# VH-VL binders against q8k2p6, part 2

Target 1, 141 residues: q8k2p6
Amino acid sequence: KYTSVCVGREEDIRKSERMTAVVHDREVVIFYHKGEYHAMDIRCYHSGGPLHLGEIEDFNGQSCIVCPWHKYKITLATGEGLYQSINPKDPSAKPKWCSKGVKQRIHTVKVDNGNIYVTLSKEPFKCDSDYYATGEFKVIQ

## First folded at step 15 (VH-VL)

Design Q6
Fold by ESMFold2, fold request of step 18:
Structure Q6 (fold): chain C 141 residues (1-141), chain A 124 residues (1-124), chain B 109 residues (1-109)
Amino acid sequence: as target 1 above (141 residues)
Amino acid sequence: QITLKESGPTLVKPTQTLTLTCTFSGFSLSTSGVGVGWLRQPPGKALEWLALIYWDNDKRYSPSLKSRLTISKDTSKNQVVLKMTNIDPVDTATYYCAHKTWPGFRISYYFDYWGQGTLVTVSS
Amino acid sequence: QSALTQPASVSGSPGQSITISCTATSSDVGGYNYVSWYQQHPGKAPKLMIFEVSKRPSGISNRFSGSKSGNTASLTISGLQAEDEADYYCSSYAGKDYVFGGGTKLTVL
């Protein structure tokens, strides 16, 4: 399960700046953003939305993929869910960016001789995106 | 639904430039992830890839034939054109155009739909 | 020889299983997941049967299966039928080139 899998060529992913793959029966998306590759579970931790169809935007200095279904924001680097909290006693106060912690499992990307390899995360913690990583929720045809 | 058809001369003389046209339907070459390639097969021999053009006008060529090949597209006419210079009798082959796509950004390294092919014979 | 080596021919009887091999000359061709298989009947265009080593396009019979071990990919046809008689080509991507094996003629006895 934790051996690297070749998923494609650098020259091809750089055209779309993203790609999808199945790595040991787990659906992943790989983003190429600001010169870095980021791999994560393809389905959003919240309701299983297809992250490969979302937009990448910066929030509080962090690059995030925004789920196209409910606009949940997931940091590319760490898989954290970001949100803004608003002080209900002072609605005019500046909203505060907060993190829900790591919600989306991040996987390792390695490039060797122009080939892109993905290695699934070994981290033992339970991650909310794991729920949607089963075969019953596949979004890649 | 997806169809491709090759057209061009059936007989050419050595040193001429071969021009082949692929006319297709059932897809658009403006669609992200879509490409059209050219391949050939000499009589009784293996397939050989020649060129590929992607939706964003990125052009890829066989390393061994790159200096002789030019690929272009006319998206409004659903056409892709291949030109091969300095034709020689060894270029006698059936020429195919073929479709490629990256469904859901799943990058592919194969051709899923092929034209029927057109035989080009180079005179001796 | 091409970078992908196939036997020139294989044969089998109806109902049997046969396997066609495709061996890469070097690890830069055989170490990747890009292997595809095409079927070609006489006078016809190639038809994609297997992609990414083992995956079947929609509409392809599950009698066709693919696998890879080391630098050798295999196409297996189970329940052999007369219409399976054709040429079979393996293909991969290496050196910025789409490479093809020399082809294997399958004869159904």
Scores: ipSAE 0.631, ipTM 0.846, lowest interface PAE 1.1, mean pLDDT 90
Fold by OpenDDE, fold request of step 18:
Structure Q6 (fold): chain C 141 residues (1-141), chain A 124 residues (1-124), chain B 109 residues (1-109)
Amino acid sequence: as target 1 above (141 residues)
Amino acid sequence: QITLKESGPTLVKPTQTLTLTCTFSGFSLSTSGVGVGWLRQPPGKALEWLALIYWDNDKRYSPSLKSRLTISKDTSKNQVVLKMTNIDPVDTATYYCAHKTWPGFRISYYFDYWGQGTLVTVSS
Amino acid sequence: QSALTQPASVSGSPGQSITISCTATSSDVGGYNYVSWYQQHPGKAPKLMIFEVSKRPSGISNRFSGSKSGNTASLTISGLQAEDEADYYCSSYAGKDYVFGGGTKLTVL
């Protein structure tokens, strides 16, 4: 449905570790982290915060982008929203990492001949981030 | 008022699945805050917790035996069932079911009423 | 290796007071404020005697009391009687596990 779009050179992304692009009128962020490429909607599913300005940290063994606005944690690989919860029935009463499910739409990244290509997700399910990916929220500066 | 009683086979062979039933009275497993647990005690040895099921069907298992245990309840019959797979002679023990109370907003970490226990011997 | 350590045995004469200690041997034991004690006579089921370090269930004699200092909980039995002869287990939690001590055999001389 969506064609792949060349968004930049691999050598450049490896240096900067992240870049932004507009793919078929949808603004996305691409991360280079631990030898892997990840792409997602640029605006956080929660309130539209700019994820390209966030820091990447590991939570529950998963690399996550932390939204600079409200510190929401989103897995790079799957777009899941992570949070800590204390189950009162757990004897240790220690916080446990939990997933809200997929909240941020993840897009496909392909490397070919030194170029980075992004293909928008074709998944039929709705993501919360979709709300901020259209209309007046298409581009942030 | 509160009573529990364990039932099931007293002799099982290795590799079989052990199924024990706890029948209780004096309380309901539909009551918020109520739990029923299983514990065991090898002859001459210490107590060991196995599993716990709550009124809302939340289930907890000992970390070391989780893969072998399945706990379930039938609230209408006032029964809790424990299944343990791949039984071994080392599993020979007296098995107890016990009532766990959770009054108020604070969780408890004790069992206040126990069944008399049933000795299960594993032998070929 | 048990997360809770008890002495193997203690003894006392009728009328005396004895104390059984329960020490957390692992940093994973987080329930030092939630220690419970059980009494078990030979061939009988355990009976809850103390919970949450020092609280007694209804019907339990006031001769039984509990306390703690640091990572050690203690069960004290005053006015020792012949029927107090039994095994005593402390209990708490470590991680997601309900743990028990190795048990203490109390002999009334």
Scores: ipSAE 0.051, ipTM 0.659, lowest interface PAE 2.9, mean pLDDT 91
Fold by ESMFold2, look of step 15:
Structure Q6 (fold): chain C 141 residues (1-141), chain A 124 residues (1-124), chain B 109 residues (1-109)
Amino acid sequence: as target 1 above (141 residues)
Amino acid sequence: QITLKESGPTLVKPTQTLTLTCTFSGFSLSTSGVGVGWLRQPPGKALEWLALIYWDNDKRYSPSLKSRLTISKDTSKNQVVLKMTNIDPVDTATYYCAHKTWPGFRISYYFDYWGQGTLVTVSS
Amino acid sequence: QSALTQPASVSGSPGQSITISCTATSSDVGGYNYVSWYQQHPGKAPKLMIFEVSKRPSGISNRFSGSKSGNTASLTISGLQAEDEADYYCSSYAGKDYVFGGGTKLTVL
C-alpha cells in the first residue's frame, strides 16, 4: 500500500504540467509547477470537485490549485485550505489571508531516471479529502 | 467510433522514400492528449514502434530509426503522414497507424485503436 | 533481442486457465506500471486487451486479467476458448521507446 508506484515520464507531464494517476486504488493528481512536482488527492476536500481541471494561482505568496466547482484554494506544498477573512466592522479594510489547516492529503513525489514515482501518505491524521478518496464515494452503494 | 486506415504503395524499390498516410475518423488530433502512432510488423515477427505525433505537434521517434523517419499531421484533413527514407528489403512489413489518448490527463503508454494495416514489400 | 521476454508458445485445452509471462530484461525498460497486452489473430491488427498492467478496456472479457511481480507481468486467460487462439504481445515504455515483447503463440488444443 505505501510502496512507490511509477505513474509516468517527466517529458509527458511537462507537456500538460499535470497528470492523473491511480496509486494503490487511490486517485491522485500530480502538478508540475515552477520546477516542482506536487501530488495530492484528486477530489477537492470540500465537495469532491475535480482538482485536475482547476487552475493554479498564487495567493498570499503560495501556489494553490483552485477547485473549479467552488473555487476553494489548496496550497500545492502542504494541502492547506486558504481563505480570506474580512473585518465585518470595517468591510473596506484589506481582507486577511487565513488557513483552515491541512485539508487535502499530500503525497510524496520522486523522480528517478526520468520516471515519476508517487508514494501515498501514511500520516495518521485525518484529512477531509480522505472522504472522497475511498472507493465507496465513487461507487453506488 | 474510432477508425484508422493506412494507405500508400504496396511495392517499393530499395533506396526509395516510403510515404504512408493514416486517415482517421471518430476523433480529432486537436484534442488535448490525443496522438497517432505508426508501428510495423515484419512477416512472422514482432511489432515495432516507429513514430508518434501528439495533438500539440510534439513528435516522437524510435531511437534506432530516428534519422530515417519524418512524421507530420494535417488536423483539418484527419491525416497523419509517415515518411521513411532509404528503404531496404528489411523494411518489408505490415505498417499500422494507431490511436492513443490521455483522458482526464491520465498519461498513457499504449495504443487503444489500430488500423487494419498495409503490407509494404521492398523488392530485393 | 527484445527487452521484454515472452515464451515463444503456450497451449491449453478449452476451459483451462493459462498464463503468459513478460519479463523486462534490462533496467532501461521503464516502470512496470506501463505494461499493456495485445491480442493478434492471423491477418488481423493487434487488439488492446489489458493496459496499465491489470486494467481491462470496455468490451474485453473478464476472462482476461493482468498482474505483475517485480519485473515480470503476466496475462492470465481463464476459461480458455477456441477464439483465444492467437499471438499475444506485451508492451511497455522505456528509453523514450515503445517496446514490444517477441510474442507468444497461444494454441487451444
Scores: ipSAE 0.609, ipTM 0.834, lowest interface PAE 1.2, mean pLDDT 90
Fold by ESMFold2, look of step 17:
Structure Q6 (fold): chain C 141 residues (1-141), chain A 124 residues (1-124), chain B 109 residues (1-109)
Amino acid sequence: as target 1 above (141 residues)
Amino acid sequence: QITLKESGPTLVKPTQTLTLTCTFSGFSLSTSGVGVGWLRQPPGKALEWLALIYWDNDKRYSPSLKSRLTISKDTSKNQVVLKMTNIDPVDTATYYCAHKTWPGFRISYYFDYWGQGTLVTVSS
Amino acid sequence: QSALTQPASVSGSPGQSITISCTATSSDVGGYNYVSWYQQHPGKAPKLMIFEVSKRPSGISNRFSGSKSGNTASLTISGLQAEDEADYYCSSYAGKDYVFGGGTKLTVL
C-alpha cells in the first residue's frame, strides 16, 4: 500500500537525527542530515545489515550512510552504492570513486505541521534492498 | 526487570510545594531514547500526564501545568524528581512515574512500565 | 474534559467479544497513529495492552486487538474472561501533550 503514514514528530527525530518505523509492514530508517530528511529501507542491500546503527560520512562530495557490518556506502539522496575502484595495471594510481547504481530503495518523506509522513516508493524497478525488506528479516523489535 | 517506585509525602497543605521522587531499576537514564514521565489520577477520575524527562535532559511539561512543574534527574542515583508548586486540594491524586524508551530509534508516544503509584492528599 | 471520548461502561458475557471505542474530539488528537490502550484493575497501576494502534507488548494475550478508522480507535477483547473486568483508557499524543480518554469500565457478566 502506498498511502502516506505518520511516523512521528520533528522535535523527536531531531534529537537523535534518525528514527526507524514500519510503513505498511516495510521497515524503514529516516535520517535527518544537513537540514533534510531521507528515508530508505532499513536493511543494507548487501547482507541486510542494520543501517540505523551506521554512521553518516561524506564520500566524493556525497553524504552516505555506512553499513556497520561491511562498511558499504549508500548515498542518502539516491540510494546508490559507492565504492572505490583500483587499477590493477597501475597500482600507484589513486583509487576512483564509482557507483554501482541504485541499490537501496529510497522512500518519500514529507513534513506537515510538525508531523513526519513516509510514503513508500512504488517505482517498478527491482532494487537489491527489496530482498531484505521481507518479514523474514525484521529489524525493528 | 524494569521497576519504578514513587515516594514522597502522603499529606500536604495548600500552597506548599509537592516534591515526589521516582526511584527505578532495570534501566539507566544514560541510555539513548530512555525517558521517565510523571502522571496523576484523581480519585475516581482519568489519568493526566504531567511531565517527562529524557536521557539527554530534555524536559517536557503538560501545557496546562507548565508554570507549576519542575522535573529533574540524578542518573547516578537512578532517580527522577518532580516538584509541583502552589498545591491546591484539586491536586489530590495518585501520582505515578512511568518509563518510556525508543528501542532501535523507534520513537514512541506511550509509557510501557509504571510504578505502583503514591496517593497524595491535599488538606484544607 | 478529555479530548478523547470513551463510553463510560461496556459489558459482556464470558466468551463474547466486546469493543471499546475512543473518539478524538479534534483532528489534532486523532491524526496520530500512536494510539495506545491501558488496562487498570482497581487499586493497581495502568498496564500497557496495545501500542501504535494495534501492536501488543510481549506477554499480552492475542485476545486483545486494536484498530483505528478515521478519528476513532477501537480496542477489541475476544473470548471475554472474568479477569478482563477493569477500567480501560486510550491515549494519544497531540499539541505537545499526552492525552487520555475518560476511561471505560468493562463489566463481565
Scores: ipSAE 0.596, ipTM 0.838, lowest interface PAE 1.3, mean pLDDT 90
Fold by OpenDDE, look of step 17:
Structure Q6 (fold): chain C 141 residues (1-141), chain A 124 residues (1-124), chain B 109 residues (1-109)
Amino acid sequence: as target 1 above (141 residues)
Amino acid sequence: QITLKESGPTLVKPTQTLTLTCTFSGFSLSTSGVGVGWLRQPPGKALEWLALIYWDNDKRYSPSLKSRLTISKDTSKNQVVLKMTNIDPVDTATYYCAHKTWPGFRISYYFDYWGQGTLVTVSS
Amino acid sequence: QSALTQPASVSGSPGQSITISCTATSSDVGGYNYVSWYQQHPGKAPKLMIFEVSKRPSGISNRFSGSKSGNTASLTISGLQAEDEADYYCSSYAGKDYVFGGGTKLTVL
């Protein structure tokens, strides 16, 4: 289990609404959105896009980071890739939001004494974002 | 290019209020993510942070000196002013103003451009 | 007690590599990834050399590098040159304060 790492001050991230950090040799992005903190791998699971540069939008009642490269939508809370599906047999029906499952690794954020702490996920399942969080792609300069 | 320049009295008497002005160019304090800070350095001693003001008029002060400090900005003039009350000889130092920015959405805790500094001597 | 502790002085010969340490001595020091280093020549303003532990601003020589292990950050200067003789300060934050080390005088022999 990874140790918790202090990455910044709460008062600052509330102002900037996001920050990046390297935690145990893994680069992550932390979002402050709607009074909550979310952390995930900084590189998009799809093609390694910089998620800290994306816009946050609501889709199907879920706040998502939208990758600036290919507009992939990733839920802040769960790291799921979202997409809309349409029933070809009912063209009048509204598109339905669907999940590709967890694609982006989410990390734990805690606030203590005005500081923000990130703990890397130790869940055994592999996320697609792991590919861009290791090796030569683990840090965005 | 970014430049900053400190101005104000170089000699102040104890108990008086020190007013320093930072005039800058090459950036605007209306730009999101931009801040201007004040720091000082007593002769032969280490650097000390005093205050910081952001583009949105958010102000930060050194915890130990907060009660004595007031920072303000005039964006139209590209100026930041620092006032320090109840000056004492221990406040003798070179005072710097410095530029700070958050690249993109990234938080930073450094000052990337500094003025040349102005030496303020406190003496009766 | 300073939040950040540096050696008072270090020295090296031209061409050598030297390292300056910066150790957090207070539990209040945050910014694990936000250690910065400044170079200051006599009578001059500080110059940012390293930020976020190991990143170099544009225009800074690649002879300057930064690293961190545990609660100690390090500035390494390789290929030491006479012009490198200066005071060096590490910096981070503690609570609501921006903190600096006591400074290290680097002498080039």
Scores: ipSAE 0.321, ipTM 0.811, lowest interface PAE 1.6, mean pLDDT 92

Design Q6
Fold by OpenDDE, look of step 15:
Structure Q6 (fold): chain C 141 residues (1-141), chain A 124 residues (1-124), chain B 109 residues (1-109)
Amino acid sequence: as target 1 above (141 residues)
Amino acid sequence: QITLKESGPTLVKPTQTLTLTCTFSGFSLSTSGVGVGWLRQPPGKALEWLALIYWDNDKRYSPSLKSRLTISKDTSKNQVVLKMTNIDPVDTATYYCAHKTWPGFRISYYFDYWGQGTLVTVSS
Amino acid sequence: QSALTQPASVSGSPGQSITISCTATSSDVGGYNYVSWYQQHPGKAPKLMIFEVSKRPSGISNRFSGSKSGNTASLTISGLQAEDEADYYCSSYAGKDYVFGGGTKLTVL
């Protein structure tokens, strides 16, 4: 039951393409990519890497943030961890993109009157990124 | 080491156009994330933001003064120019140019380096 | 109407701690995390002291700190010194505007 929080100007995030914010004591990153807004926990689910410093690339037709620490790929839209898998019994097979499931908590972004609002996810399921977002582990940068 | 310096007329007559130039060093307006803004402060009063220009020539203006303001840059000369039309005695103030930057992709809403300011008096 | 409201003046003795408040009075002030503070001595340009509510630029004394509760941001100066006597302005954004408080005159007694 989180209230929406204004985190900045739409015109500014469109220019910068990303911003960080603290929403109800939770640090998040907001991306503007291909005309859409995406918000997620700022710390990578894997080891707490700073996702706001990562590059966005397309994998398997999905836009992903690539963690600068270990190059983990996280879908902007769904927070899924992507990886490539190969069939060891088929040496001629090409690697296929697979999903680890939702690993990064995604938050809701809304635009109203030129401002960006973030609402924290209410989903009861635990994401791996929650571990770093809740203060259970402090990342040294 | 970032420095900024304002220059222009210190005395202007009403209805004229005020032209101020900001000359800076220690940074380039070709660098991504960099911006230069103009602010003013009437004697004994609070600060007021006027305009801002970014490295990509994106220009921002105070909503209340937008119709009177024009900001431009010459990156090769490290200069930013502000023009204000239809000047009035109420526009008497110290005018500052200031540096602004977005480190990486982080948005900022502050000015971290300021010029010394130049007092502009509007009088007939 | 100013989007940000500050007390006109505050005072303290050397060694004391003082706090200057900055309250958003307009619903247009949307940048909860984007409050900055400037120090200005007479006849001098403003100097950035705090940004993003509580972050301190390099070279700024750790005697200066910032916080926020609700719609009110606060600048705290600990171990007050004579040199701290100045005007202090808070700043944020409202709509498409960069807004400033009315300023607070700090007097060191």
Scores: ipSAE 0.408, ipTM 0.836, lowest interface PAE 1.4, mean pLDDT 92
Fold by ESMFold2, fold request of step 18:
Structure Q6 (fold): chain C 141 residues (1-141), chain A 124 residues (1-124), chain B 109 residues (1-109)
Amino acid sequence: as target 1 above (141 residues)
Amino acid sequence: QITLKESGPTLVKPTQTLTLTCTFSGFSLSTSGVGVGWLRQPPGKALEWLALIYWDNDKRYSPSLKSRLTISKDTSKNQVVLKMTNIDPVDTATYYCAHKTWPGFRISYYFDYWGQGTLVTVSS
Amino acid sequence: QSALTQPASVSGSPGQSITISCTATSSDVGGYNYVSWYQQHPGKAPKLMIFEVSKRPSGISNRFSGSKSGNTASLTISGLQAEDEADYYCSSYAGKDYVFGGGTKLTVL
């Protein structure tokens, strides 16, 4: 399950700056952003929304994929959920960026001779996106 | 429904330049992820890939034939054109154009819809 | 030679299962999960039957299945029917080239 899988060519993903793939029965999305590849579970940790259809935006100096369903912000580098909190005793103060910790499982991407390889994460913690990572959920389209 | 149709000369003489046109319907070559390729099949022989053009005008050619091939598109006419220079009797084949997409950004390395093909015979 | 080797022919009786092999001559070709299978009836265009080793396009019968072990991909047709009689080509992608096997003629006895 943790062997690398060739999912495509660099010259192809760079045209769309993203691609989807199935790696050992797990659906992933790979983003190419600012010269780096980032792979993660394709379904958003919150409600299973389709991250491959979201926009990439910068928040608090970090590049994030924004889920198109509920606008949850997931860092490309670490898979952590970002949110803004507000001081209820000073509503005029600008909101502060906070992290919920890692919510979206990040997978390893390596390039060899122009081929893109994905290796699924085996990190032992239970990641919220794991809930949606089975093939049993309805295909998002 | 997606359809493709090849057109061009059916008999050509050696040294000429072969020009083939693929006219298609049911999709747009301006749509992200879409491409049209050309392949050929000599009588009784295997398929051979020739060229591919993507929606963003990125052009790909068979490594062994790229010096003889030029692919281009006219998105407003729903056409893709292949030119092959210095034709030789070995180039006698049925020529196909074929459609490709990347549905949901699933990058593909196959062709899903094919034209009916056009036989090009190179005379001696 | 072709980078993908197929038997020249295979035959089976109606109702049987048959398997067509496609063996890469090098690990450079055989290490990819880009394998596709095309069916071609005489005088007709190829039809995509299997992509990415084992996936079926919509509308393709589940009698057609694909698998891969090492450098060898296989197309299996179960419940063989007369209409399955055709040429079958495997295909892959390597070296910036779409490569095809030599084809296998399936005869339904």
Scores: ipSAE 0.600, ipTM 0.834, lowest interface PAE 1.2, mean pLDDT 90
Fold by OpenDDE, fold request of step 18:
Parts: sequence; structure tokens; C-alpha cells
Structure Q6 (fold): chain C 141 residues (1-141), chain A 124 residues (1-124), chain B 109 residues (1-109)
Amino acid sequence: as target 1 above (141 residues)
Amino acid sequence: QITLKESGPTLVKPTQTLTLTCTFSGFSLSTSGVGVGWLRQPPGKALEWLALIYWDNDKRYSPSLKSRLTISKDTSKNQVVLKMTNIDPVDTATYYCAHKTWPGFRISYYFDYWGQGTLVTVSS
Amino acid sequence: QSALTQPASVSGSPGQSITISCTATSSDVGGYNYVSWYQQHPGKAPKLMIFEVSKRPSGISNRFSGSKSGNTASLTISGLQAEDEADYYCSSYAGKDYVFGGGTKLTVL
């Protein structure tokens, strides 16, 4: 379950910039963004939205996938849910970016001999996205 | 609904350049994820991949035959052309063009629709 | 020498189930998780029967199934019929190449 799985050629993933794959019966999305590869559970931790259909935007200096369903922002690198907070006691203050912590399970990506390999992560032990990554609705496609 | 058809000379002399044309319908090579490939099969032998062209004009070639192959597309005509230089009798084979696509966001490594093939004989 | 190795031939009687194996014999077959199978009748073009190890294209009989264990992929044909007599090729990619097995001739007795 935790062995590396080849998900395709590096050149093909770079071409598509994102791809979906099933790794040990777990569907994941892989992004190629700004020269880096990121893999995560395909379904959003919030309500299971298809993250592979979302847009990537920068928030708080971090590249995030924006869930198409409810516009939840998830960092590609760490799987953190980002949100803006406003201090109600200071209406003139600018909103601050905050993190909900790691909510989306991130998987490891490695490049070897022109191929991309994904290894499912063991850490953290529990992650919110796990709910949608197992069972009947684990596969979108 | 997807159809492909190969056309070109059926007899070629050694050292000449073979030009084959694939005319297809039922899909467009302007569609993201779509590709058209060429493969061949010598009589009584296994299949061999030759080249592939994608919607964005990305071209892929067999490593062993790359120096002899040129693939191109005319999206408006729904045609893909393969040129193979310095033809030799060993190149005698049935040549196929085939459709390829990445369904959704899944990378694929198969050809789902094939032309009927055209036998090309190389002889002096 | 093929990166994918198949038995030269297999045979079975009508109604039986047969299995064709496809083994990666080269370490260059990095995409062995993307094994596909093609059926080819004499004088006809190859027909995609299975892709991505076990997925069946629309219109393909459910008598055809695919599986994989280790570096060996298998095509199983259940309820063998006379029309199943054909050559079968497995395929995948190795490096920048699309590779095919040597083919297996299936004879229906």
C-alpha cells in the first residue's frame, strides 16, 4: 500500500500540468506547477469536491488549489486549508491569511528515469480528506 | 463514429521517402488530449510504434527510428502525415494510424481506434 | 527481444476460460501499470480490448478481463467462443517508446 507507483512519464505530466491516478486503490491528483510536482487526495477534504477541476492561485505566497465546489483553498505543498480572517475590533485592518492546519493529505512525488512515482503518505495519521478517499466515493472518474 | 484511414503508395523503392496520410473523422486534433499515432506491423510479426502527434503539435518518435521519421498534422483537413526517409525492404509492413486520447485528466498509453491499415511493400 | 514477453500460443475449447500472460522482461518498462491488450484477427487491424490493466472499453464483451500481479499482466477470456480466435498483443510504454509484446495466438479448438 505504501510502495511507490509509477503514474506516468514526466514529460506527459508536464504537458498536462495535472493528472489523476489511482495509487493502491486511492485516487489522487498530481499537479505540475512552477517546476514542482504535488500530489494529494483528489477529493476535497471539505465536501469531496473534485480538486482536479479547480484553479490554482496564489494565496499568502503559497500556491493553492481552489476547490470548484466551495472555493476552499488548499496549499499544494502542505495540504493546509487557508482562509482570511478579519479582526472585528479593527475594521481598518487588512484581512490576514490564516491556516486551518493540514486538512488535505499530501502524497510524495518522485522523479526517476523520466517517470513520476507517487507514494501514499502515512503522516499525518488522520487527515480530513481521508473521509472521501476511502469507500464508495473514493474514485471520481 | 471515430474512423481513420491510411493512404499513400503501396509500393516504394529502396532509399526513397515514404509518405503516408491518415485521414480521420469523428474527432478533432484541436481537442485537448487528442493524439494520432502511427504504428506498423511487418507481415507475420508484432506491432511497432512509430510516431505520435498531439493536438498542441507535440511530436513523439520511436527512439530507434526517430532520425528517419517526420510527423505532421493539418487540423483543418483532419489529416496526419508521416514521412519515413531512406526506406528499406525491412520497412515492408502494414502501416496503421490510430487515435489516442487522455480521457479526462488521465494520461493514457493506448490507442483506442485504428485505421484498417495499408500494406506498404518496399521492393526494387 | 521484446520488453514484454507473451506466450507464443494458447488454446482452449469453447466455453472454457483461458489466460494470456504478459511479463515485463526489461527494467525499462516503467509504465507497466498501463498495460493494454489488443485483439487482432487475420488481415484486420488491432482492436483495443483492455486498457490500464483491467479497464474495458465500451462495446467490449465482459468475457474479456485484465489483471496484474507483480510484473505480469494477464488477459482472461471466459466463455471462449470461436470468434475469439485471434492474435493478442499486450502493450505498455518503456522510456519514450510504446512497446508491444510478441503476440499470442489463441486457438479455439
Scores: ipSAE 0.783, ipTM 0.916, lowest interface PAE 0.7, mean pLDDT 94

